# Miniprotein binders against p73408, part 18

Target 1, 371 residues: p73408
Amino acid sequence: MRQILIAPDSFKGTLSAGEVCQIALDVLAPEFDCVAHPLADGGEGTLEAIANNLDGQWQTVRVQGPLPDQTVDACYLWLPQEETAVIEMARASGLPLVPVGEHNPEIATSYGTGELITHAARRGAKQIQLAIGGSATNDAGLGLLMALGWQFLDSQGQSVGWGGQALGKVAEIIPPVLNAFPQVTVLCDVTNPFYGANGAAQVYAPQKGADPAMVQRLDQGLRHFARVVREFDGFEINFPRAGAAGGMGGGVAWALETKIESGFTAIAKLTQLEQAMAGCDLVITGEGCFDHQSPQGKVVGGVLELAKKINKPAIIVAGQCQLSQTVLPNVLKIFSLVGPDMPLEKALQHPQTALKKRLVQVKQYLIQSQN

## First folded at step 7 (miniprotein)

Design Q71Y
Fold by ESMFold2-Fast, scan of step 7:
Structure Q71Y (fold): chain B 371 residues (1-371), chain A 82 residues (1-82)
Amino acid sequence: as target 1 above (371 residues)
Amino acid sequence: SDEVEELARAIKYLAKLIKFIARILEERGDKDAADKLKELAERIRDLAEKFEETGNPEYLKQAEELVEEVYELIDEVKKELS
């Protein structure tokens, strides 16, 4: 019997990666040995995909929200066998937590994300995967670091406080003496540097509520903090990816001596995707939209590169797809949910039905080929 | 390997702490001790990076020897303060 790895991303806005896997199992498992391996890129659906793959335990913690007067109940995923916690910063410090009209990156803090890290460390985490998409903040991770015991003082010897406005006040840095916390790996797929025209404030602060004057103040704060960091230990914080999440990529990488990794790469490693794929005869992957203008989607692209590396054939199931299968050398066939027999409106209204219909066609294709 | 990365990160963080101590000594006016700690910290960080790249435990042994020099220097400073 042919062994099939089902390794999809979520179909954004319609189906979770776990739901895609379940529908595929319901259609294919009677005829094939199927292994479900739901994936994510470090964004929406990441914790749910990992929880389904590794039977994770949800932890809910009352923490500081992005606004100074706000507390939130934030969930993270604990993986006891892996001794790993997976944390999405947006669940404690994200834009969706800020009420409409109150977005302000000068005051928004990442402190609550640091409290999640502290909680995970006390639970026994040896490693933390920290996904930093969806931030409300432009504080270079200072709030997070303060929760971990770091002190940032102004010229008067007082704490600089929270928010992006604090960056320009930092005169002294006091690290915690004991780095007893687990290893943190930052998951991020943007390449922006810490400051400048393509930096954290200039590119991302407007969506977080900054007007042009505030963007300039935030960028100047990031530049000032970069200088203080260089004076502190010689570290050059203005590298590609350092600007992620209002500079948190740079701040956390510097302070915790950690690396920034692609979300897909980290999740694939954590879930042992290559080993799972090697044990199968082919892989079925997919996402909501995969087209030829995008050279590679994060999850589908990564799965296909890995499949090519270990000589495994692949089938793609996509919501809408303009790609020819001849463009992708190891891809046997591409199945689009939207087609002559399934108009876009119907597919959007009944995504489970549309996906099941295409998976039945995948099943028939596989039965006929059996090679 | 995972263990190599973990240990290398710990040693790099130790080098950061040594530079922080050097800064305290510099602010106190002990520039000679501060400069020596800064030099040791850089050498320890370089060895941690080589260990991370190669996995060769000889770099850990060399880093340990430099850490012993750090302790000796701190002990000398401590005697000045007592």
Scores: ipSAE 0.628, ipTM 0.877, lowest interface PAE 1.5, mean pLDDT 88

Design R23K
Fold by ESMFold2-Fast, scan of step 7:
Formats: C-alpha cells, sequence, structure tokens
Structure R23K (fold): chain B 371 residues (1-371), chain A 82 residues (1-82)
C-alpha cells in the first residue's frame, strides 16, 4: 500500500489545514496509508497546525492587553517533549483585542506578549517560537522588553512608559542580566525595514488607527530609537524584516540577540516535516487561493522544495491554478478546485464539496497510475 | 544544534552587556577603560559568531579567556573607585 503524506496549508477564509487533512483522509483511506501533517506559514492557524502535529498543552495566562487599562486571557502552546513554547503575539497584543474606535498605536503596548514569554520561561521552555502577525502595536517591542526586565528611561531618568509614543522619549537603555533564558525565534512574513517610506509606521500604522500626523510622529520615534540603539551598542536596527509588528522584529532581534525566521521553515523543523516526508511514497499539498493563476503560498512552495530535495513526487490541490507540471519539478499533477464543473462562486460557497470532488479525482488518478 | 545556538546567543548578549559597561565608563570620563572593553566585546562577539557557524568548542575557550580579561579590567576600575 502506498504511503501518502497530506501536508497542506489552510484554504484561507474557508477551511483550516486540519479540515483539509480530514477530508483528504476520508477520501483516500482505506485505499492508501495516509499521514496527516497540517502546516502553516506563521500566520493565522499556526498554533492549531502545530497542536495537530505534536502533543501540545494549551496554557492560558491573564496578561496586559494592548490598551493600558485592559487585561486579557491569552493562550499559548507548550510542547513538553520539544521544551518549546509557541506564542502568537496577537493573542495578547493583537489588533482584534482593541474595541472599534479605540485603535491607537501611540498607546498600544506589547507588554502582555512579554508576560507570555516570562510564563513560558518559568514553565521550562528552552525555545520560544514567537509569531508576530496581527499586532495592534508600533512600540518596537519596548513593552515586551520591559516585561523581560529591560529599562528604557527618558532624559529625566524616569521610565518612558508604554506605546509607540514612548520611542521618541528614550534617552537611556538598561539591559537585564540574563544568564539562563530561552532562545526566542521571531517568525516573520514581511520584509519591511524599521523606519522610512517602507517602514513599520508608514506602511502598517494606518491599519492600527494612525492618521497621517500620527504616522509621522511614530516614524520619527522609530528613527530616534534606532539612533539610541546605535549609540548603545553599534547595532543597525533598520534592516529588512525589522519593521514587522511595529518594529518588534527589529527590537526583539537586537535586544535578545535572536534570529528572524520564515514561519514555514520554523514549523517544518519543529514538526519534522522532512523526516515525515522521507517515510512516505508521495506528498499531497495545497492551498485555497482562488485569485492566483499558480500556487504562490509559502507552505506549498516550501513543501515542493523539500520534496524535490529528497526526491519525492508531489500532487497539488489548489483553489485556482493554470500552471503546468513541467514548471514544477517532481509535481505529478495539479488539481484545481475551480474548473468548468465547479465555478468560482460555487467553490467559495461550498468549499468542502469542492475539495472532496477534487480529492476523489486525485484518488482515481493514483489508482490508474498503478495499473 | 540548538545547544550551539543557545550558547552563542548567550555569549553575544554578554558582549552587549560589556559594551553597556563601556558606555558607563566613557560617560564617567574613563575613555581608556571604555575603549578596551569595547574592543574585548567585539572580539567576544566575533568568537560567538564563529562558534555558532562551526560548533567548534575552541572558540568558546577563547571567548572565556577574553571574559576573564573583562573581569580583570572591571576589578581594576572598582579598586580605583574605592
Amino acid sequence: as target 1 above (371 residues)
Amino acid sequence: SDEVEELARAIKYLAKLIKFIAKILEERGDKDAADKLKELAERIRDLAEKFEETGNPEYLKQAEELVEEVQELIDEVKKELS
């Protein structure tokens, strides 16, 4: 019996990666020995995908929310065998936690995310995977760092306080003495620098509630903080990816001497995707993007690169695709949910039905390829 | 390996702390001690990066020797202050 690894991304807006796996298992078993390996790119669905692959324990902690007078119950995933915690900053410091009309990146703080890191460290985490999508903040991670014991002082020797407004006030930095602490890896899906026309404030602050005047003040604050960091230890914080999550990418990488990694790469390593794929005869991967002419997701791309590396054939199930197999090494066939028998509107309204129909065709294709 | 990455990160953070001490000494007017600490911090960071790249524990041993030089310099500064 052929062994098949089912390693999809979510079909965003319609089906989770876990739901995609379940539908594939229902269609392809018992004719094939199937292993489910749901994936993510570090964005929405990341904790759920990892929890489906590994024995994870959900931890709920009451922490500081994004607004100064707000507390929230935030969950993170603890992986005892891996001694790793997986934290989504949006669960403590995210934009959805801010009531409509109260979005304000000048006052929004990442302090609660730092409290989650502290809790995970006390739980025994040796590694922390920190996904920084969905932030409400433009504070360069200052709140997070303050929760870890960092002090940022103004010209009068007083704490600068919280929010993006604090960045422009920093005159002195006092780091905590850290001897034994977990390695933090930042998971980032954007390439923006810390400040400037393509920087954190100019590109992302408007969606967090900033008007043009506030965007300018926030960018000036980021520029000021970059200068203070450069004076502190010579570090140049204005690098690609440093602008992620209101500058948290840069702030955390600098302060904690940590790396910024692709979400897919981190998840693939953590879940041992390459080892799982090596144990199978072929891989089925996919994504539900209906607006692209070819699969462009980081997850599908990463799965295909691994499959090529270890010489495993792959099948793609995509929302919409016009790309031929000759463009993609090791790809046997691409199945599109949208086609003459399944118009775009119908596929969007009945995604489970559309996916099941294509997986039946995948099953038929695989059976015929053996005869 | 994860252990190599953790140790390299800790040593890089130690280099950051040494630069912080150098800044305090510079602001106090002790430019000679500050310059020596900045040089030691940069050398310690370089060794941590080489250890991270190669996993060779010899770079850890060299970094430890430089950390001992940092401690000796700080002790000398403390004697001058007391």
Scores: ipSAE 0.638, ipTM 0.876, lowest interface PAE 1.4, mean pLDDT 88

Design R23M
Fold by ESMFold2-Fast, scan of step 7:
Structure R23M (fold): chain B 371 residues (1-371), chain A 82 residues (1-82)
Amino acid sequence: as target 1 above (371 residues)
Amino acid sequence: SDEVEELARAIKYLAKLIKFIAMILEERGDKDAADKLKELAERIRDLAEKFEETGNPEYLKQAEELVEEVQELIDEVKKELS
């Protein structure tokens, strides 16, 4: 019990994973040897969690935004010791960057994400971790690929241009000659195929501003592009995960031979979570909401599966239990921030205070369990 | 680390670039050279997949031999252009 790994997700909307770790250190470190290991699932907070674990350098690049007449300042994380860049596509091509009322996946482009990749490659990256959550786009990564020097031409030999509307126009594909290009790993937690009823456009385009007619046009564009790719080199782009980020999962896997893995798995490998956990006696993990499905949550679930694999006990600190508390292998106890002594409203207004109060109870539990 | 997987993917990407060269040659009217490059690219990709599955460096050596055949074919095309 002397060595504790603090490996939480963020408490979304209230506390970052790093803030959770700092509060836990403040409470537990006087009595225990604690190691902070903030985590993420490839979504919000991913770059910050990795930067807190590894010696990272923030790079800010002015790039193309998701809309044709938009420029944005986008940050990515450079890890010099690992020769790795970590890029969140949403920082250049994300839905939050689009003004209310202007969401349109027929015109939204991933070009800016490709500019971040190009910048990282020129900086000397040997590996790129590309998190593709939060996209504004349904362009199968064509914009990204164009920024890398790929050309997609229509039947008249002209560029197809940007946006999901370009997919249905592709008649010719011209890849660039790239020397010493970085190996790209895509971080993706959805299993949707490229097109069809469960595909990129049908499932995700509505949240990006598409009405039903536009969804049908976008799906037909994806189907057309899949046929062109199959004719070009025999590649079958309609596989599970290919639909992620408006088909970017499929487009970049085809074009760049990317590995696709879960965000948690990539982050756990990059930060050496298993090695850190093996060096400790106990893991404390947590997230903002623990309900009937919480053991299947990406970060907490992944930490618990890893703890089970290497036979380490775990404690869960959750913001709120909804309907049921689950008994899990290797879990010693589950602590909820919301309880009889801490109403939901108070926990939301004072999240640092609520977490500290619960961690004091974790500390008392651990001290008693040593006797 | 996944060095075997990383190297296999680099070779698959090379196979894709060879197919691109084949497309340029086909557009120029050199269908024989284009067809040969497409065949070599498919064989290189198959060897990369076997290397990825087994980690056996013998598949890597066989892929290198096919890349040499690609280079010879490209050199013959260059002579035709000069």
Scores: ipSAE 0.256, ipTM 0.669, lowest interface PAE 3.7, mean pLDDT 87

Design R23Y
Fold by ESMFold2-Fast, scan of step 7:
Structure R23Y (fold): chain B 371 residues (1-371), chain A 82 residues (1-82)
Amino acid sequence: as target 1 above (371 residues)
Amino acid sequence: SDEVEELARAIKYLAKLIKFIAYILEERGDKDAADKLKELAERIRDLAEKFEETGNPEYLKQAEELVEEVQELIDEVKKELS
C-alpha cells in the first residue's frame, strides 16, 4: 500500500492547511496510509501549521502594542522538544492591530515583539523563529532591541523613544548587559535593502500610513541609523532583505547575528519535512492558486523542489491553476478545483465540497495507477 | 550543514558579546583592554565565518584559543575590580 504525505499550504481566505489535510485524510485514508503535514510560507496560518505538525504549547503574553498607549495579548508557539519558540511579530506589532485612521509608522513601535522574544528566552528557548511579515512599524527593530536591553540615546543623552521618528535622533548606542540568549532566525521573503528607492520606507511605509513627506523623513532616519551603526562596529546594514518589516531585518541581523531565511525553508526544516517525505511513496500538495510566478506558489514550489531532490512523485491540488507555466518533471498530475463542473464562484462559496470532489478524483487516479 | 550554521552563528554572537564588554571598558576609560577585546572579537568572528563556509573544525579550535585569551583579559579586569 502506498504511503502518502499530504503537505499543503492553506487555501487563502477559505481553508486552513490543517482543514485541507483533514479533508484529504477523510477521502484517502481508507485506501492509503496517509500522513498529514500542513505547511505555511511564514505568513497567515504559520503558527497553526507548525502546532499541527509538532507538540506545541501556546503562550499568551500581555505586551506593548504597535501604538504607545496600546497593550495587546499576543500568542506565540513554544515547542519544548525542539527548545524552539515561533513568534509572529504581527501578533504584537502588526498592522491589523492598528485601528483604521491611526496608522502611523513614525510612532508605531516593535517593542512588544521584543517582549515576546524576552519571554521565550526566559522560558528556555535555545532557538527562536521570528516571522516578520505584516508589520505596522518602520523603526528598524529599535523597539524590539530596547525590550532586549539595548539603549539608543540622542545628542543630549536622553532615550530617543519609540517609532520610526526615533531613528534620525540616534547619537549613541549602548548594548545590553551580557546574558545567555537564543539563536534567532528571521523568516522573510522580501529582498528590499534597508534604505533608498527600493528600501523599507520608500516601498512599504505608505501602506503603514505614511504620506510622501513622512516617507522621506523615515528614509532619512534609516540612512542616519545606518551611519551610526557603521560608526559603532563597522557593520554595513544596507544589504538585501535588511529592509524587511521597516528595517527590522537589518536591525536584528546586526544586533543579534540572525540568519534570514525563507518562511517555507525554516518551517520545512523545523517540521522535518524532508524526513517525512522520504518515508512516503508520494506527496500531495496544494494551495489556492498554482502559478510559478505567484507569491501563493511558494509552499507548493518548495514541496515540489524537495520532492524532485529526493526522487518522490507529486500530485498538486490547486484552487485555480494557471496553465501557462512549466511544471517539474516529478509532477504526476495537477487537479484544479475550478473547472467545467465547478465555476470559481461556486468553489469560493463551497470550498470544502469543491476540495472533496477533487480529492475523490485524486483517489480514483491513484487506484488506477497502482496497476 | 544545519549544525555547522548553528554553531557558527553561536560563535558570531559570542564575538558580538565580547565587543559589548569592550564598549563597557572603553566607557570606563580602559581603552587598551577595549581595543584588545575588539581585535579578538573580530578574529573570532572571522574564524566563525571560515568554519561556516568550509565546515572545517580546525577553525573552531582556533576560535576556542582566542576565547581563552578573552577570558584571561576579563580575569585581569575582574582582579582590578576586586
Scores: ipSAE 0.230, ipTM 0.609, lowest interface PAE 4.3, mean pLDDT 87

Design R9K
Fold by ESMFold2-Fast, scan of step 7:
Structure R9K (fold): chain B 371 residues (1-371), chain A 82 residues (1-82)
Amino acid sequence: as target 1 above (371 residues)
Amino acid sequence: SDEVEELAKAIKYLAKLIKFIARILEERGDKDAADKLKELAERIRDLAEKFEETGNPEYLKQAEELVEEVQELIDEVKKELS
């Protein structure tokens, strides 16, 4: 019996990765030995996908929200066997937590995210996977670092306080005596540098409530902080990816001597995707692609590259497929939910039915392909 | 290995703390001690990076010897302040 790994992304807006796996199991498992391995790219659905792969325990803690006078109940995922916590900064410091009309990256703080890290450390975490998408902040992670014991002082020797406005005030940095514990890995898929035309403030601050004048002040603050960091220990914070989450990518990487990696790469390692794939004869992967995305998004692309590396055939089930000049030789066939028999509107209204229909075709293809 | 990455990270952070101490000494007017600590911190960091790249424990041994030199320098400063 063929062993099949079902390793999809979510079909954004319609089906979770876990739901995709369940439908695939319902169709394929009677004929094939199937293993569900739902995935994510570090964005929406990440904690749920990891919890479905591993024995995860949800932890809810009351922490500082993105606004100074706000507290939020934020959850993170504790993985006891892996001694790892998976934290989405957006749960404590995210844009959706800010009331309509109150978005302001000059005052929004990442302090609550640092409180989640502290809670996870007390829980026994040796590793933190920190997903930094969806931030409300442009504070270079200063709030987070303050929660971890770092001190940032102004020219008068007083704390600079919270928010993106604090960056331009930093005159003195005092690190905590002990190394950061647990070890933090930052997950992000953007390449933006810390400051400048393609930097954190210029590119992302407008969606966080900044007008052009505020964007300029925030970028100047990031430039000032970069200079202070360079004077402090010689570190060049203005590298590609440092601009993620209002500069948190750069700030955390610098302060904690940590790495930034893609969400898919971190999740694949944590869930032991390569080992799971090696134990199977074939991989089925997929994503929604109902808008302008290709079947080769971050998750699908990563699965296909890994399958090629270990010489495993793959099948793609996607909402909508576009012709690609770059096709990996191990891809056997691509099945689109949207086609002559399933228009886009119908697929969006009945995603479970559309996916099941295509998986029945996958099943027939696999039966015909057996020698 | 993950252990190599963790150790290298810890040694790099130690180099960062040594540079922080150097800055305090420079602000106190002890530029000679500050310059020596900055040099030692940079050499320790370089060794940590080589260890991270190669996994060769010889780089850890060399870093340990430089850390002992840092300790001696700090002890000298401590004596001057007593």
Scores: ipSAE 0.459, ipTM 0.811, lowest interface PAE 2.4, mean pLDDT 87

Design R9M
Fold by ESMFold2-Fast, scan of step 7:
Structure R9M (fold): chain B 371 residues (1-371), chain A 82 residues (1-82)
Amino acid sequence: as target 1 above (371 residues)
Amino acid sequence: SDEVEELAMAIKYLAKLIKFIARILEERGDKDAADKLKELAERIRDLAEKFEETGNPEYLKQAEELVEEVQELIDEVKKELS
């Protein structure tokens, strides 16, 4: 009996990666030995995918929200066997937590994300995977660092306070002595530098509520903070990826000596995807691609590159026929949910039905194949 | 490996703390001690980066020797402040 690894991304806006796996198991498992391996790219659905792949335990903590005077109950995922915590900053410091009309990156703080890290460390985490998408903030991670015991003081020796407005006030940095400090890996797929025309404030602050004047003030604050960091220890914070999450990519990498990895790479490593794939005869992967805002090809592309490396055949099940990656020679066939027999509107309204229909076709293809 | 990455990160953070101490000493007028600590911190960081790249524990031993030099310098500063 053929061993099949089912390693999909979520079909964003319709089905979680776990739901995709369950439908595939329901269709294929009667004829084949199937192993579910739900994946993600570090964005929406990442904690759910990891929790379904590994024995994950949800932890709920009351923390500082993105706005002053706001508290939120934020969840992170504890993986006891891996001694790893997986944290999405958006659950404590994310844009969706801010009421409409109150978006303001000059005051929004990442402090609550730091409280989640502190809780995970006290829980016994040896490693933290920190996904930094969806931020409300442009504070370079200062709030997060303050929650970890860092002090940022103005020229009068007083705390600079919270928000992107604090960056331009920093005159002195005092690092903490870290107790039981876990290794932090930042999951990020943007390449923006810390400041400048393609930097954190110029590119991302408008979606967080900044008008053009505020964007300029925030960029100047980031430039000022970069100079203070360089004076502090010689670190050059203006590197590609440093602009992620309002400069948090740069701030955390500098302060905590973290690595920044693509979301897929970190998740594949954490879930031992290459080992799982090596133990199977065939890989089925897929993603939604239902609109122009959905991520394209990151998970599917990564799965296909690994499959090619270890010489495993692959089948793709995608919402639409377009992928961001070139199809590799080891791809046996691509099945699109949307086609002449399944219009986009119907696939979006009945995604479970659309996916099941295509998986039945995958099943028939495999039964009639000797590959 | 994960162990190599964890140790390298810890040593890089130690180098950062040594540079912080150097900054305090420089602001207090002890330029000689500050310059020596900055040099030691940079060498310790370089060794941590090489350890991270290669996994060779010989770089950890070299870093440990430099940390001992840092402690000797701090002890000298303590005597001067007594």
Scores: ipSAE 0.381, ipTM 0.774, lowest interface PAE 3.1, mean pLDDT 87

Design R9Q
Fold by ESMFold2-Fast, scan of step 7:
Structure R9Q (fold): chain B 371 residues (1-371), chain A 82 residues (1-82)
Amino acid sequence: as target 1 above (371 residues)
Amino acid sequence: SDEVEELAQAIKYLAKLIKFIARILEERGDKDAADKLKELAERIRDLAEKFEETGNPEYLKQAEELVEEVQELIDEVKKELS
C-alpha cells in the first residue's frame, strides 16, 4: 500500500492546515496509508500546525496588549520534549487585537510579546521560536526588549515609554545581565530593511493606521534608533529582514543576537519534515491561492524543493492556480478547487465540499496511475 | 547543531555586555581599560562567529580564555574603585 504524506499550508480565509489534512485523510486513508503533516510559513496557523505534529501544551498568559491600556489573554505553544516554546507575536501584539479605527503604530507596543518570552523562559525553555507576522507595532521590538529588562532612556534619563514614537527619543541604552538565557530564533519571510523607502515604516505602517505624516515620523524614529545602536556597539541594524514587524526583526536580532530564519525552514526542521517525507512514497501539498499579486507560496515551494531533493513525487491541491506552469519536474499533477465545475464563489462558500471533491479526483488519479 | 547555535548566541551576547562595560569605564575616564575591553569583546565575538560556522570546540576554548582575561581586567578595576 502506498504511503502518502499530506503536507499542506492553510487555505487562508477558509481552511486550516489541520482541516485540510483531516479531509485528505477521510478521502484517501481507506485506500492509502496516510500521514498528516500540516505546515505553516510562520504566519497565521503556525501554532496549530506545530501542535498537530508534536505533543504541545498550550500556555495562556495575561499580558500587555498592543494598546497601552489593553490586556489580552495570549497563548503560546510549549513543547516539553524539545524544550522549545513557539510564540506568535500577533497573539499579544497583533493587528487583529486592535479595534477598527484605533490602529496607531506610534503608540502600539510589543511589550506583551516580551512577557510571553519571559514566561516561556521561566517555564524552562532552552529555545524560543518567535514568529513575528501580523504585528500592530512599529517599535523595533523596544516593548519586547523592555519586558526582558532592557532600559531605553531619553536625554533626561527617563524611560522613553512605548510605541513607535519612543524610537526618536532614545539617548541611552542599558542592557540587562541575562542568566539562563534561552536561544531565540526569529521567523520572518520579508526582506525589508530597517528604514528607508523599502523599510518598516514606509512599507508597512500604513496598514497599521499610519497616515503619510506619521509614516515619516516613524521612519525618522527608526533612523535615529539605528544611529544610537551603532554608537552603542557598532551594530548596523539596517540589514535585509530588519524591517519585519515594525523593525522588530532588526531590534531583536541586534539586542538578543538572534538568528532570523524563514518560517517554513524553522517549522520543517522542528517537525522533522524531511524524515517524514523520506518515509513516504509521495507527498500531497497545497495552499489556497497561487496568485501572481500575492507573495510566493513559501510552504508549497519549500515542500516541492525538499521533495525534489530526496526524489519524491508530489501532487499539488490549490484553491486557485493563477501562476503559469512553473512546476518542478517531480510534480505529477496540480488539482485546483476552482474550475469549470466549481466557481470561485461556491468554493469560498463551501470550502470543505470543494476540497473533498478535488481529493476524490486525486484518489482516482492515484489509483489509475498504478497500472 | 542547535547546541552550537545556542552557545554562539550566548557568547555574542556576552561580548555585547563587555562592550557596555567598556563604555561605562570610558565615561568614567578609564580609557585604557575601556580600549582593552573593546578589543577583547571584538575578539570574543569573532571566535563565537567561527564556532557558529564550524562547530569546532577549539574556538569555544579560545573564547573562554579571553573571557578569563576580561574577568581579570574587571577585578583590577574593582580594586582601584574600592
Scores: ipSAE 0.598, ipTM 0.868, lowest interface PAE 1.7, mean pLDDT 88

Design R9Y
Fold by ESMFold2-Fast, scan of step 7:
Structure R9Y (fold): chain B 371 residues (1-371), chain A 82 residues (1-82)
Amino acid sequence: as target 1 above (371 residues)
Amino acid sequence: SDEVEELAYAIKYLAKLIKFIARILEERGDKDAADKLKELAERIRDLAEKFEETGNPEYLKQAEELVEEVQELIDEVKKELS
């Protein structure tokens, strides 16, 4: 019997990757041997996708929220076999946790994310996968580092405190004592540098509540902190990707010697996607919007590149395909949920029905192609 | 391998902390000790990067020898302070 790997991303705003897999199994499994392998790009749905693949254990911790007077019950995923914790910073320090009128990256702190890392380390994590999308913060990870025992002092020898406003005050850095600490890998798919026109503050602070004057102050704070770091140990923090999550990408790379990987690459390695794909005859992948040239579409793009590398055919099921009817070399066919029989509004209102309809067509295509 | 990455990380982090110690000594006026520790830290970091890239345990062994030199310098500083 034909072995099919179902390896989709989520259909943003409508279906989780796990739900996509379940619908595909319901349609295809009676005729084909199907393996579910839900994926993510390091953003929303990442913990759920990994938990579904590796049978992870949810950990709930009460931590500092993004606002100084806020506490949050934040979940992270513990993978006991892998001795790995998977943490989404947004669950402790994310923009969705801030009421609309209260967004302020000058005061928002990443301290709670550091508390999740501390909890994972004490649990016995040897590796931490840190997804840094969706941040409320522009503090270069200072809050996170303070929770790990780092001290940042002003010119009077006092703590600089929390938030993006603290960056411009840093005069002295005191690292924590020598202790064994897990290796941190940052999951990041943006290329923005730490500061400047394409930097953390200029590009992302407005969506976090910053007006133009605040953006300028935040960028100057990042520039000041970069100078202090360079004076401290010679590290050049203004590299591509360092601007992710209000400069956290740069801050933790400097302080914790982190690796930075694309979310897809890290998840694919952690879930052994290549090995799973090698064991199958065909891959079915998909996402809500397929455009391999856009900044989105990282999961489908990565799956297709991997399938091509190991010479496996692929089928794409996309919510809406932005490619002109051009067939990629190892792609057998592209099925779009939106089409003449399924207008966009109807597909958005009934995503499960739309996906099932297209998967029935995939099944029919596969049965016919065996002849 | 994952083990190579973990070990390289630990050594790079150690090199960073050695640079911090060097900075404290420089601020206290011990320029000779500070300069030696800075040089050792950079060499340790370079060896950790080569170990990470190649997986060759010879780089790890060389880094370990330099860490021993750091320990000797710190012990000399401790004697001066006591």
Scores: ipSAE 0.030, ipTM 0.540, lowest interface PAE 6.2, mean pLDDT 87

